VH-VL binders against Interferon-induced very large GTPase 1 (GVINP1). Designs and how they scored, part 21

Target 1, 242 residues: Interferon-induced very large GTPase 1 (GVINP1), of Homo sapiens (Human) (q7z2y8r1479to1720)
Amino acid sequence: DKRLFVLSILGLQSSGKSTVLNALFGLQFTVSAGKCTQGAYMQLLKVEETFTEELGFDFVLAVDTEGLRAPEHSNKSKDRDNELVTFVIGLANLTLINIFGENPSEMQDILQIVVQAFLRMKQVKIFPSCLFVHQNVGEATATDQTMDGRRRLEQKLDEMAAIAAEQEQCLDVTCFSDVIRFDVNTHVYYFAHLWDGNPPMAPPNPRYSHNVQQLKSRILMTATQESRGNIMKISDVKSRVQ
Key: E = the ipSAE of ESMFold2; O = the ipSAE of OpenDDE; V2 = 0.75 times the mean of E and O plus 0.25 times the DockQ between their complexes.

## First folded at step 6 (VH-VL)

Design zb2 (from y25 with heavy chain S31T S56T; framework fv_zimberelimab; at its last look DockQ between E and O 0.03; V2 from the best seeds 0.00; counts 0 for: pae O 13.0 > 2, placed apart)
Fold by OpenDDE, look of step 6:
Structure zb2 (fold): chain C 242 residues (1-242), chain A 122 residues (1-122), chain B 110 residues (1-110)
Amino acid sequence: as target 1 above (242 residues)
Amino acid sequence: QLQLQESGPGLVKPSETLTLTCTVSGGSISTGDYYWVWIRQPPGKGLEWIGSIYYTGSTYYNPSLKSRVTVSVDTSKNQFSLKLNSVAATDTALYYCARLGYDSEGYWFDPWGQGTLVTVSS
Amino acid sequence: QSALTQPASVSGSPGQSITISCTGTSSDVGGYNYVSWYQQHPGKAPELMIYDVSNRPSGVSDRFSGSKSGNTASLTISGLQAEDEADYYCSSYTSSYTYVFGGGTKLTVL
């Protein structure tokens, strides 16, 4: 019965979820715009024996998910998305919430579903972690713009938390940090564009690689911390899936 | 085998512009797999990255030199160039051109030119 | 940007193993696996010895190896030979498409 760290990613369709996972771990999830992941796709990564003691787990289970708000499921999209998000968040030790671009409406849609799911987890005494990955952030994001972005995100999350709390009759929840351990300054990563210009003639953006490495480091740190107190085993994961 | 060769004046007067050219042979500069970079080394001192350029013209500069540095590329000649304005004695150095390789895990400089010494003196 | 910190000099006898450290910050060495090492003999251009912290280019002796812990990268040369006497420089990618070198280490083979 091996020890598992489960990492999942959620985001809108074509938001670059698979790309992030691939970049993080050298995985081969489908990244083509024309092909959407159906449901949840899982890859098991073996941790090298030399690192298992330090990390505290034997495998990483990477979970790629169908993009939220997929046109193919337009009629039942909300219910399906809610189920999927709840499942994925419940399964994972850490969930990456992938946000692409600066469209407030798109952001609101995913945040509402995500916050609701986390609140549900809290109610059943499941305490997963989350990190936000905000992709397609303009190159000129001055420190001030980033700070403003973080504030806006925090406000939106708090708003969604309040709404969810009302819906679930959770009177003790007033902000997102009441739902899950969250600091907008440390739990949000902003990613530059993958390309420096327009592909195929654009070079890779070095900053993207840097961003990936930073995120990876954070993920591993989180995994190590969790492994010290509450490590899942393969049997636990099986039970959660059922 | 890919080779890089620096060329330009070995002597520049203070306040003038230093211009160097790197000629690439044994391979095309117009590849998406590499950047092209300038690095300098003052006599008896360490290495300093100056700037890099992609074959499409995208440039990146050392912040300490950014206001004075221009890197350009000529794909038709398989060359890229360095211009450093308002030079001072502190700009005296061996100037190298190099290829910058990259992958998902990092960056490296290889190969290097032989370097060309530029002395700033009145 | 400030240079990465290397010892000014290290020495060893033939056959010994020596290590050269390269210390940076979380914004460079500690933040990325983008550390490379270069060997420079007197009057010659630098030559790539290690890239991506621990990868060795073809043609480079397996006596050269690289590692990283925290903000410190290390170059290890095993079975030291006279020909290894040279200056060694570490380099790292930094934020905003920049690169930084260490101050260099002079290796003397006794």
Scores: ipSAE 0.000, ipTM 0.515, lowest interface PAE 13.0, mean pLDDT 87
Fold by ESMFold2, look of step 6:
Structure zb2 (fold): chain C 242 residues (1-242), chain A 122 residues (1-122), chain B 110 residues (1-110)
Amino acid sequence: as target 1 above (242 residues)
Amino acid sequence: QLQLQESGPGLVKPSETLTLTCTVSGGSISTGDYYWVWIRQPPGKGLEWIGSIYYTGSTYYNPSLKSRVTVSVDTSKNQFSLKLNSVAATDTALYYCARLGYDSEGYWFDPWGQGTLVTVSS
Amino acid sequence: QSALTQPASVSGSPGQSITISCTGTSSDVGGYNYVSWYQQHPGKAPELMIYDVSNRPSGVSDRFSGSKSGNTASLTISGLQAEDEADYYCSSYTSSYTYVFGGGTKLTVL
């Protein structure tokens, strides 16, 4: 009876994810206490009534994963991360991929898992969207939204898509845009640095507030586009999880 | 130089909706990294922030007014607007629009409009 | 009620220095360097005098200075002149993403 938009956020370590989620949704939504289920922290956000008709949904389910990888973990952690990421992407209408700093091997590993999950969703005709959030980028590059960083990410995603397509025997997939609707210029967001601590107890960083506002606006625009064709009812969320 | 000008009715009846518009000239509302704000000053009293809007449409409101306030932006007209529902005599004030600037360390209001007096009276 | 506390009035003679206080909490003035000061002459809009606790915009006299200690910010006007007679407001950003002002201080130049 109620319309639900499911938003997932993934990334290495929870640092930064909670801050972004709280800034995005704490000021314009009423928030229930979250709960942790299956290694994912879920929080129901009620859309204020003045916005429900415009947006086309009544609730947002924010799904936040605990830190996916600690650098010192064994390779068995990768199999666990694969299952969690596939579950979270399969649940979501929109997934935020939170990339923190630069660790090429860990960034590539999580991107591989993400691309595999989206390819599997395409094969079962589930079409979630994604946005990339790249945190802890130098102030100048974050302000300019550098094309070099966008090109590198797009190239990595295309490589992962080609590898995944070969492994899944999907001959019609050659790049990441074949897997999911993606435009590196409009679906990638950069942050300069994090606030020191959580927002209620830490000074706001004006640059971070700008980046949060741009990301919030893109999320809402994407959700509006998805609501016209693909918003689930709450009962469907239970079925999709099973 | 950048200038802000408020426009709207000077007199509004109780329980009606106050609508004000701020026109920005000498610069574009959508080309900077700024918030656009409404601030009011009741007669003989201090300043009260009402709400802020980013050019993409994201809003923040004073909790004491949130249930009655909407702020909107029209980048094609270089304007932003305030709607305050169900006004009462306590909403009589001088209403300013302003630009909220910031850097890595802080926030400030500059420039301000000249202000427009709104009286709520039957 | 203002979230930030200022004295209602302050007075001084020409040539003296005067200080206006602005006291908040650890959730605003004490927790951040996001304090600004505004001068408002009668019948005029407020004008930014100090931002980021102590920075002067271009065109503001170096007689105006700002500082902060703990939960209290201060605006100091040295070499007081008749034209400094105005209302002065402090403002701070808060940890709840709101903006608050002090109640204002009327400066009288005797």
Scores: ipSAE 0.006, ipTM 0.448, lowest interface PAE 10.7, mean pLDDT 73
ESMFold2 (binder alone), look of step 6: mean pLDDT 91; pTM 0.925

Design zb3 (from y25 with heavy chain S58D S104F; framework fv_zimberelimab; at its last look DockQ between E and O 0.01; V2 from the best seeds 0.00; counts 0 for: pae E 12.3 > 2, placed apart)
Fold by OpenDDE, look of step 6:
Structure zb3 (fold): chain C 242 residues (1-242), chain A 122 residues (1-122), chain B 110 residues (1-110)
Amino acid sequence: as target 1 above (242 residues)
Amino acid sequence: QLQLQESGPGLVKPSETLTLTCTVSGGSISSGDYYWVWIRQPPGKGLEWIGSIYYSGDTYYNPSLKSRVTVSVDTSKNQFSLKLNSVAATDTALYYCARLGYDFEGYWFDPWGQGTLVTVSS
Amino acid sequence: QSALTQPASVSGSPGQSITISCTGTSSDVGGYNYVSWYQQHPGKAPELMIYDVSNRPSGVSDRFSGSKSGNTASLTISGLQAEDEADYYCSSYTSSYTYVFGGGTKLTVL
């Protein structure tokens, strides 16, 4: 019964979820344009024996998910998304919330679902971690945009938390940090454009790789911390999936 | 809320230059996330892409209009402009400015301005 | 750059489903998944209905759906309503950062 760290990723369709996972761990999730991931895909990564003691786990289970707001699911798309998000968050030690661009409407949609899922986890005394990956950050305005972006994101998360709290009759929740341990300054990573120049025909942006390395370091740090408190085993994962 | 508004003369004489300006409000034109585009629609006809500009000044033009079209950006005014030289009656159209968004899977135009009618007449 | 091919007009009764086709080439619709659809009511600016072949923006009814096969993209409107009467345009990315529109389709709700 080996020890597992479960990493999942959520986000809208075409937001670059699989690309991030592939870049993080050298995985081979499908990233082809026009092809949508269906359901949840899992890859088991073995940790080298020399690092298992330091990290505190033997395997990383990477979970890629279908994009949210998929048009293939007509009238029940919202419910399906809610179920999927709840399942994925419940399964994972750490969930990456992937956001592409700064469209307020899109951001609101994903945040609402995510916040509600985390609140549900809290209610059942499951305390996963999360990191936000905000992709497609412009280079020229990166510094100013990130500061403003963080404020906006925090505000939106707090708004969603308040809404969710009201719906779930949780009087002790007033902001997102009441739902889950979260600091907008340390739990949000801004990624440069995937392409160096104008997408989609531009070459890969070297800064993207750098951003991936930073995120990877954070993920491993989080994993190590989690392993010291409550490490999951393969048997636990099986139980949660059922 | 991001809004775009076209402005310029509604009447231009043949052989003259048509100049339009799009004013962006509710957001910065200097965002790396978007392109800015001009699209036109002759009365009772379909849509035609004219050109795109990035905040850096990088431009792309419809090949059919390239020789006559110049798109420019003024980040200080949060505006971008269209110049169309040597206009003819066939250039009579409703002219729209729009934002071009994109992701890993494609491009789209949203939002659009309300459009401004330009009539070419002597 | 030749326009994408759309039917000039389509019609349907309330409650029915209709489909509008958009046919291009391997250099546009067939070459990329960069197809978008726009609705235009008389005297109004176009509004984005579908992007990336099949994605709906927030606020757009789930009655609108998009698909693509080969060089042909399709917009399907289910549960047709009177308010759906409008012109519909498809658009696609082409090579070298250029874009092309379809000729437009007039939808009449009978």
Scores: ipSAE 0.019, ipTM 0.553, lowest interface PAE 5.5, mean pLDDT 87
Fold by ESMFold2, look of step 6:
Structure zb3 (fold): chain C 242 residues (1-242), chain A 122 residues (1-122), chain B 110 residues (1-110)
Amino acid sequence: as target 1 above (242 residues)
Amino acid sequence: QLQLQESGPGLVKPSETLTLTCTVSGGSISSGDYYWVWIRQPPGKGLEWIGSIYYSGDTYYNPSLKSRVTVSVDTSKNQFSLKLNSVAATDTALYYCARLGYDFEGYWFDPWGQGTLVTVSS
Amino acid sequence: QSALTQPASVSGSPGQSITISCTGTSSDVGGYNYVSWYQQHPGKAPELMIYDVSNRPSGVSDRFSGSKSGNTASLTISGLQAEDEADYYCSSYTSSYTYVFGGGTKLTVL
């Protein structure tokens, strides 16, 4: 049997998520055609032969949502977003949370949905990992701005965890680290110019490529750690998807 | 499969302009996946990158040649071209066109044209 | 002149292994995994042998391998054959968005 690592990407801007997938995995993996199932785009990435023993899995399933909170469907959007997020987090070994800009009200809504989904996974003893990708922020080397961004995100995640814990009647949860394994200093990645104004295949400077390589390395390291304890076979994932 | 073929004069007089054209066959120059490049090799010497062009017309040049070089693309003919102004004997070289592949991990030249020898002499 | 330093020549006997070095700076070879290697037989165009430091394109023998340590990349050819006699060039992308080549190494199979 072949083993599968499931990576999901959540966020409001679907085109940016697809660009990240292509940038991270385009030439290192053999990519199967993407499929849309229940509002999620799925692509199967075959791990090249030289890495299968090193990594401990044979395939990566990349799951990308079509877009959270689509305005056209206001009478159904809330329930559909909750179901979609629960579905993709329940499938995933690692979830990337894609955050653009610093719109506090929109960020709160997305984080609340995501934190509630992770809390529900904890209650059924499923422990997916997450990484945050924060885009459209200034240069990634601006340490003061990055430190403020990390503290703000951590505070918001802790607030959302406390709210979700009360809604779900979970008295043992007081902060986001109680919900999943998370360290704001190592699980948050900042990108300023990943997709703006440049072709996806021709980045304008090497600092951009360095940040992408850091994220890719963290994803692969997480995948290797998961392969030792929780990577499912392809047949198991098919059964779990309905 | 994909092939690149240089064409142009074999002999150019000093101070004139060298013009070379690369024809791409077995694939499209209009791909967003590649740059198209000119590289030269003086007799008995190593390789020197001259410049690169994206199908949109965006160009990048070797700083040592930038004042004399122009690279252009004609997507309707599936071709790209090199103009090198004010040539001298030191511009005598084999001139190659090549495809520049890249991903987020790196860059490489593959395939290459067969090369065309250009001699600058009076 | 070439921005990357290679030995002018190396030699080996059939069946032996040889290594060709390519030394740059932290702004090219040392800073990124953008190193590639090219083989050029007399009268022929260069051919890609290794990209991204250590990857082989389809059709290239597994006798060819690449590695990097610090500012120095290396091409290793094991089980030398007469057909390996050629010039070898390393190349790197730079932080100035340019492409540089090594001066070339002539491999002689004795």
Scores: ipSAE 0.000, ipTM 0.432, lowest interface PAE 12.3, mean pLDDT 73
ESMFold2 (binder alone), look of step 6: mean pLDDT 91; pTM 0.931

Design zb4 (from y25 with heavy chain S31T S104Y, light chain N33D N55K; framework fv_zimberelimab; at its last look DockQ between E and O 0.02; V2 from the best seeds 0.00; counts 0 for: pae E 13.0 > 2, placed apart)
Fold by ESMFold2, look of step 6:
Formats: structure tokens, C-alpha cells, sequence
Structure zb4 (fold): chain C 242 residues (1-242), chain A 122 residues (1-122), chain B 110 residues (1-110)
């Protein structure tokens, strides 16, 4: 009768995803050994007993793809990447889209696959939540840099949604906000100095730690809302992946 | 020069909701990486952080007040607001709005508003 | 019941140096270099005097200095002047993403 919140992390092949999980949950959760299956690394996180009543779940299943390879680096990966992305989005209550670095070509390829997967979930009336995490970007010193980056991401998402809607013949979809509930100003998080170090990079000041805590708070708030509607027992997760 | 000004009622009855608004002038609440905060000072007592908001709507609250507090932002009016539910005499205080600035090495509250006295009494 | 402990009052004569302490825990003052100090004259809003433990904003006299050791931060005012008579508050960021203040210290210039 233990309740499970499923968190998926998707992105191009990089080592930054484990750093995000460690920064977000390393202090509040007991981490069980992970299991790697079909390029998905699954890790069970036990919620500390003092928080289970507030949160409404007992465990978090973190599903980390070992990295979606850039198309140029994998000769057979487009169909595999599509299957993996559809699987992890279909399994998850909340999906984090992890974008590492500043390569727009790699970002576009990932966004295209992700948008198609969310559109398919909408068609079967599954309404997963999504947050974007953009790691290791250049130092942001001016507001227009941050606002410009958010506008460009929103434009790319809207373009991909329109393309996917035409391919799937969904007449009522013209932008990404038609696919899922999304606000580029509250669903995108930037981390300028997060990298996969050993040890992981310590927060350089309250701003870095604050951004991590903001993301954590948003994840936990989403999980609390999902626990009232569609969170499930661990046994029911297997039926969802058929 | 950036300026903050609190506005709202000076007198509120017990069990009612206190609503205050902070108007920002000389700058925009959406132009920078700042938090916008409410801080209060009961008569003869020290300062207490109430909560903060980022321009995108993300909020953080003092745990002792979290069940009663809502902070909101209206970027089109360059304002942010405090709602404190179910007030009691112990909520009588000077209420300040302020900007939370920070960098990689720390943080500061600067500037502050002038403060507005709110008395909770029947 | 402030999260950070300051003495209720301190006093000094003009020209002397005084130090105001601010004691917290490893989850706030001891865990971060994110301590700030505020001066508040009667009837006025607080004014930032020190941030990041020891840094002065522009316009603050170099008579004001800050330091930290373990879980205790200190504000030192040298060359004490009559206009330094005010209330002084420390503040710290916490590991819970919150902000706490000390109870305040009334400085009297004799």
C-alpha cells in the first residue's frame, strides 16, 4: 500500500542528470541501488518518514535515461530514442527535460521527440507534467539574456508542436501550450554552474542553491497534486508500461 | 533610483484577511534576477521575514506563517502583494516590502520600503 | 524567539570600538557566508550596512566591518560616533531556503 511518484529525466547523453538528482534529493531521501534496463537507469528513492504525510507518497521512482545520443553519434538511435522517450513519459507523473550545453541542433532533435511523445499522451487523455532544466549555460548577467533564451525555447516548442500536430493529424493543436500545460517562465530552470564532477559542484552562493530548491519545490508540489488524482501503487506501474 | 512603497489598510479586525500591496518605481520587477519580499516588525520586537516571490510567480514562505500567507506578483502593474489570513493581535506590526538581491557570494535586502503600520484590533 | 541570537544592548563612548555578535547554527550562520547586517534608526526603515559577512555597500563608512567564526558573526564599529546610536540586526540564509533575523541589538553611544 506504499504510494509511488514517478519522476523521469530525459536528455542527451551527458553526466549532468545524476548531479541534478543528487542536488535535489540527496539530503531528503534514502537512495536505493539503481537498475539499468534498456538504456533507462531506474533508482528508487525512499521519502523520509517525517515528510510522507505532507507529500502524500512514500517513494519516488527516478527514471534516468543514460542519455539520448545525438543523432549523428548513433546510427540506429532515432527509433530507439522515440520508443524510450514514449516509455518514460508514459510511465512518469512528471518529466524533466534535461538540456546540457548550448548546442541548438541537439536541443531541437530532443524537443522534436519529446513533443511528439507528449502529443501522443494527450491523444489517450494522459496529462503528464513537464519541466525543463537547462544546465551549464553561459553566465547570465542581464535580464534580456534570460528572457531571450525563454522566448527562443518557447518558439522552438511551438514550432515542434505544429509539426507534430500535422504529422499526427491533431487539428486542435497549434502551439506547445495546446499539448500540455506549460508556461515558459515557470517551467524552465537554468543552472549555469552545475556539472558532473566528483565530487559534485557545491553551490557557489544562495542563488545556485535557491534555484535547486525552487526546482525541488516545484517537483514536490506537482507530486502532491498528482497524489490527489493519479498517483498509483508500485504494482500498478507495470500495467502502465504495456 | 529604485523605490518601493507599501499601501493598504492601517487597521484590520481579528480573524480577517490583511492585504498589502508594494508598488515598485524607478525600475521593473521583471528586469533582473531578484526576489521581492515582505518583512514585518512587531512593536518593540525585531524583524521577521514573511515570504518572497520571484517575478515568474515562484514563492517561498516562512514556515511559521506558511498556512496563512499568500504572496503574489502583477508584473503589468509593477506590484507585488501580501495576503495574511486569520489575523490576530500578534500580527500587529510595521510591514515592509523589500528587494532581495544576491550574487555568488551572498545576499542582501536592499532597498526597503518606508513601512506601513498595520494594527489588528476590534 | 529569533533564530539568531544577538545581545539585547551594547554601549560605548565616542571614539571607542564595539562589537555586536550574532550566533546561529551550522544550518545558517555556520553553513554559509550569507550574513548581512542592518542599521535601523528610530522611525526609519532598516539600511544595509554589511553583506556577505564582511562586504560594505557603497556609501557605508569603513568604520563598519564584519567577520565570522564558526556559528557566530560579528559586526564591529570603530571610532564610535553619536549617529551610530541605532538598532542593529543580523540576517542569514538557511538550508531550508528561508531567511532569519537576529533579535536586534540596541547600541547606545554614551
Amino acid sequence: as target 1 above (242 residues)
Amino acid sequence: QLQLQESGPGLVKPSETLTLTCTVSGGSISTGDYYWVWIRQPPGKGLEWIGSIYYSGSTYYNPSLKSRVTVSVDTSKNQFSLKLNSVAATDTALYYCARLGYDYEGYWFDPWGQGTLVTVSS
Amino acid sequence: QSALTQPASVSGSPGQSITISCTGTSSDVGGYDYVSWYQQHPGKAPELMIYDVSKRPSGVSDRFSGSKSGNTASLTISGLQAEDEADYYCSSYTSSYTYVFGGGTKLTVL
Scores: ipSAE 0.005, ipTM 0.394, lowest interface PAE 13.0, mean pLDDT 72
Fold by OpenDDE, look of step 6:
Structure zb4 (fold): chain C 242 residues (1-242), chain A 122 residues (1-122), chain B 110 residues (1-110)
Amino acid sequence: as target 1 above (242 residues)
Amino acid sequence: QLQLQESGPGLVKPSETLTLTCTVSGGSISTGDYYWVWIRQPPGKGLEWIGSIYYSGSTYYNPSLKSRVTVSVDTSKNQFSLKLNSVAATDTALYYCARLGYDYEGYWFDPWGQGTLVTVSS
Amino acid sequence: QSALTQPASVSGSPGQSITISCTGTSSDVGGYDYVSWYQQHPGKAPELMIYDVSKRPSGVSDRFSGSKSGNTASLTISGLQAEDEADYYCSSYTSSYTYVFGGGTKLTVL
């Protein structure tokens, strides 16, 4: 019965989820344009024996998920998305929330589902971690704009938390940080464009790889911290899936 | 505070090569998050994008000028340059250098240099 | 010849709201919303006012707002002031991986 760290990723369809996972761990999730991941795909990664003691786990379970708000799904797509998000968040120690756009409506929908899922986890005394990955973003013209972006995200998350709290009758929740450990300054990663040039017809951007390394470092740090408190075993994961 | 400053001759003869340099201060060209661009404005007319360069040397040019334009970057000097060959009177313009920012929603030019007037005359 | 079409001129009285349109062709927009707006006073360099269709840089007045419907982007200036008198240019990234500007709009404050 080996120790597992479970990493999952959520995001809209074609938002680059699989690409991020592949880049992080050298995985081979399907990234082809036009093909959608169906359901959840899992890959088990063995940690080298020399690092198992330091990290506190033996395997990483990477979970790639179907894109949210897939056009293929009719009016029932919201319910399906809710179920999927809840399942994936419940399974994972850490969930990456992938954002590839700022469409207010789409973003709001995703954030609402995500926040609600985390609130549900809290209610059952599951305390996963999350990181936001905002892809395909250049540095703002001013540092202040980045700050504004973060502020807006935080505000939106807080709004969603309030809504979720009302729906779930959780009076003690007023902001997103009441739902889950979250700091908008440290839990949101902005990724450069994937392409070195005018997207999408450009060579790969080396800064993207740098961003991936930064995120990977954060993930491993989080994993190590989690392993010191509540490490899951393979048997635990099996039980959660059932 | 990032600043851009154009420099070069204000007068060029027809058929000669126009050469301008943009000096960047208050920040590095090699940040990886920006392109560096040349834009011109003929007197009393609108703006025209000339070309852009990434710190790695990747370039993009206006198709109408591509055959005559070369943009280069010198990261060691924190500068990038414009060369326009075979100039004519129609190339008389105020030439701006600017930084190009971008994200998934779009692109923007900011900040701009003050511009330098180049007159093509015999 | 410009990929983006702007009105040559607009005018308004102080305190009024005015809108400047920027219309591209479907082939130029490439399905993306890559519109920015620039203000240029006489003898000065252009200044970024709006980017990504509707985002304002720090330091830009909230009187300036941007929107897009279909192939037309719009810059709205509310509470018009004398200092707003300037030329305004829209810009976009094209499907051909180039950048284009509108022809510019002269705003006169009456």
Scores: ipSAE 0.016, ipTM 0.518, lowest interface PAE 7.5, mean pLDDT 86
ESMFold2 (binder alone), look of step 6: mean pLDDT 91; pTM 0.933

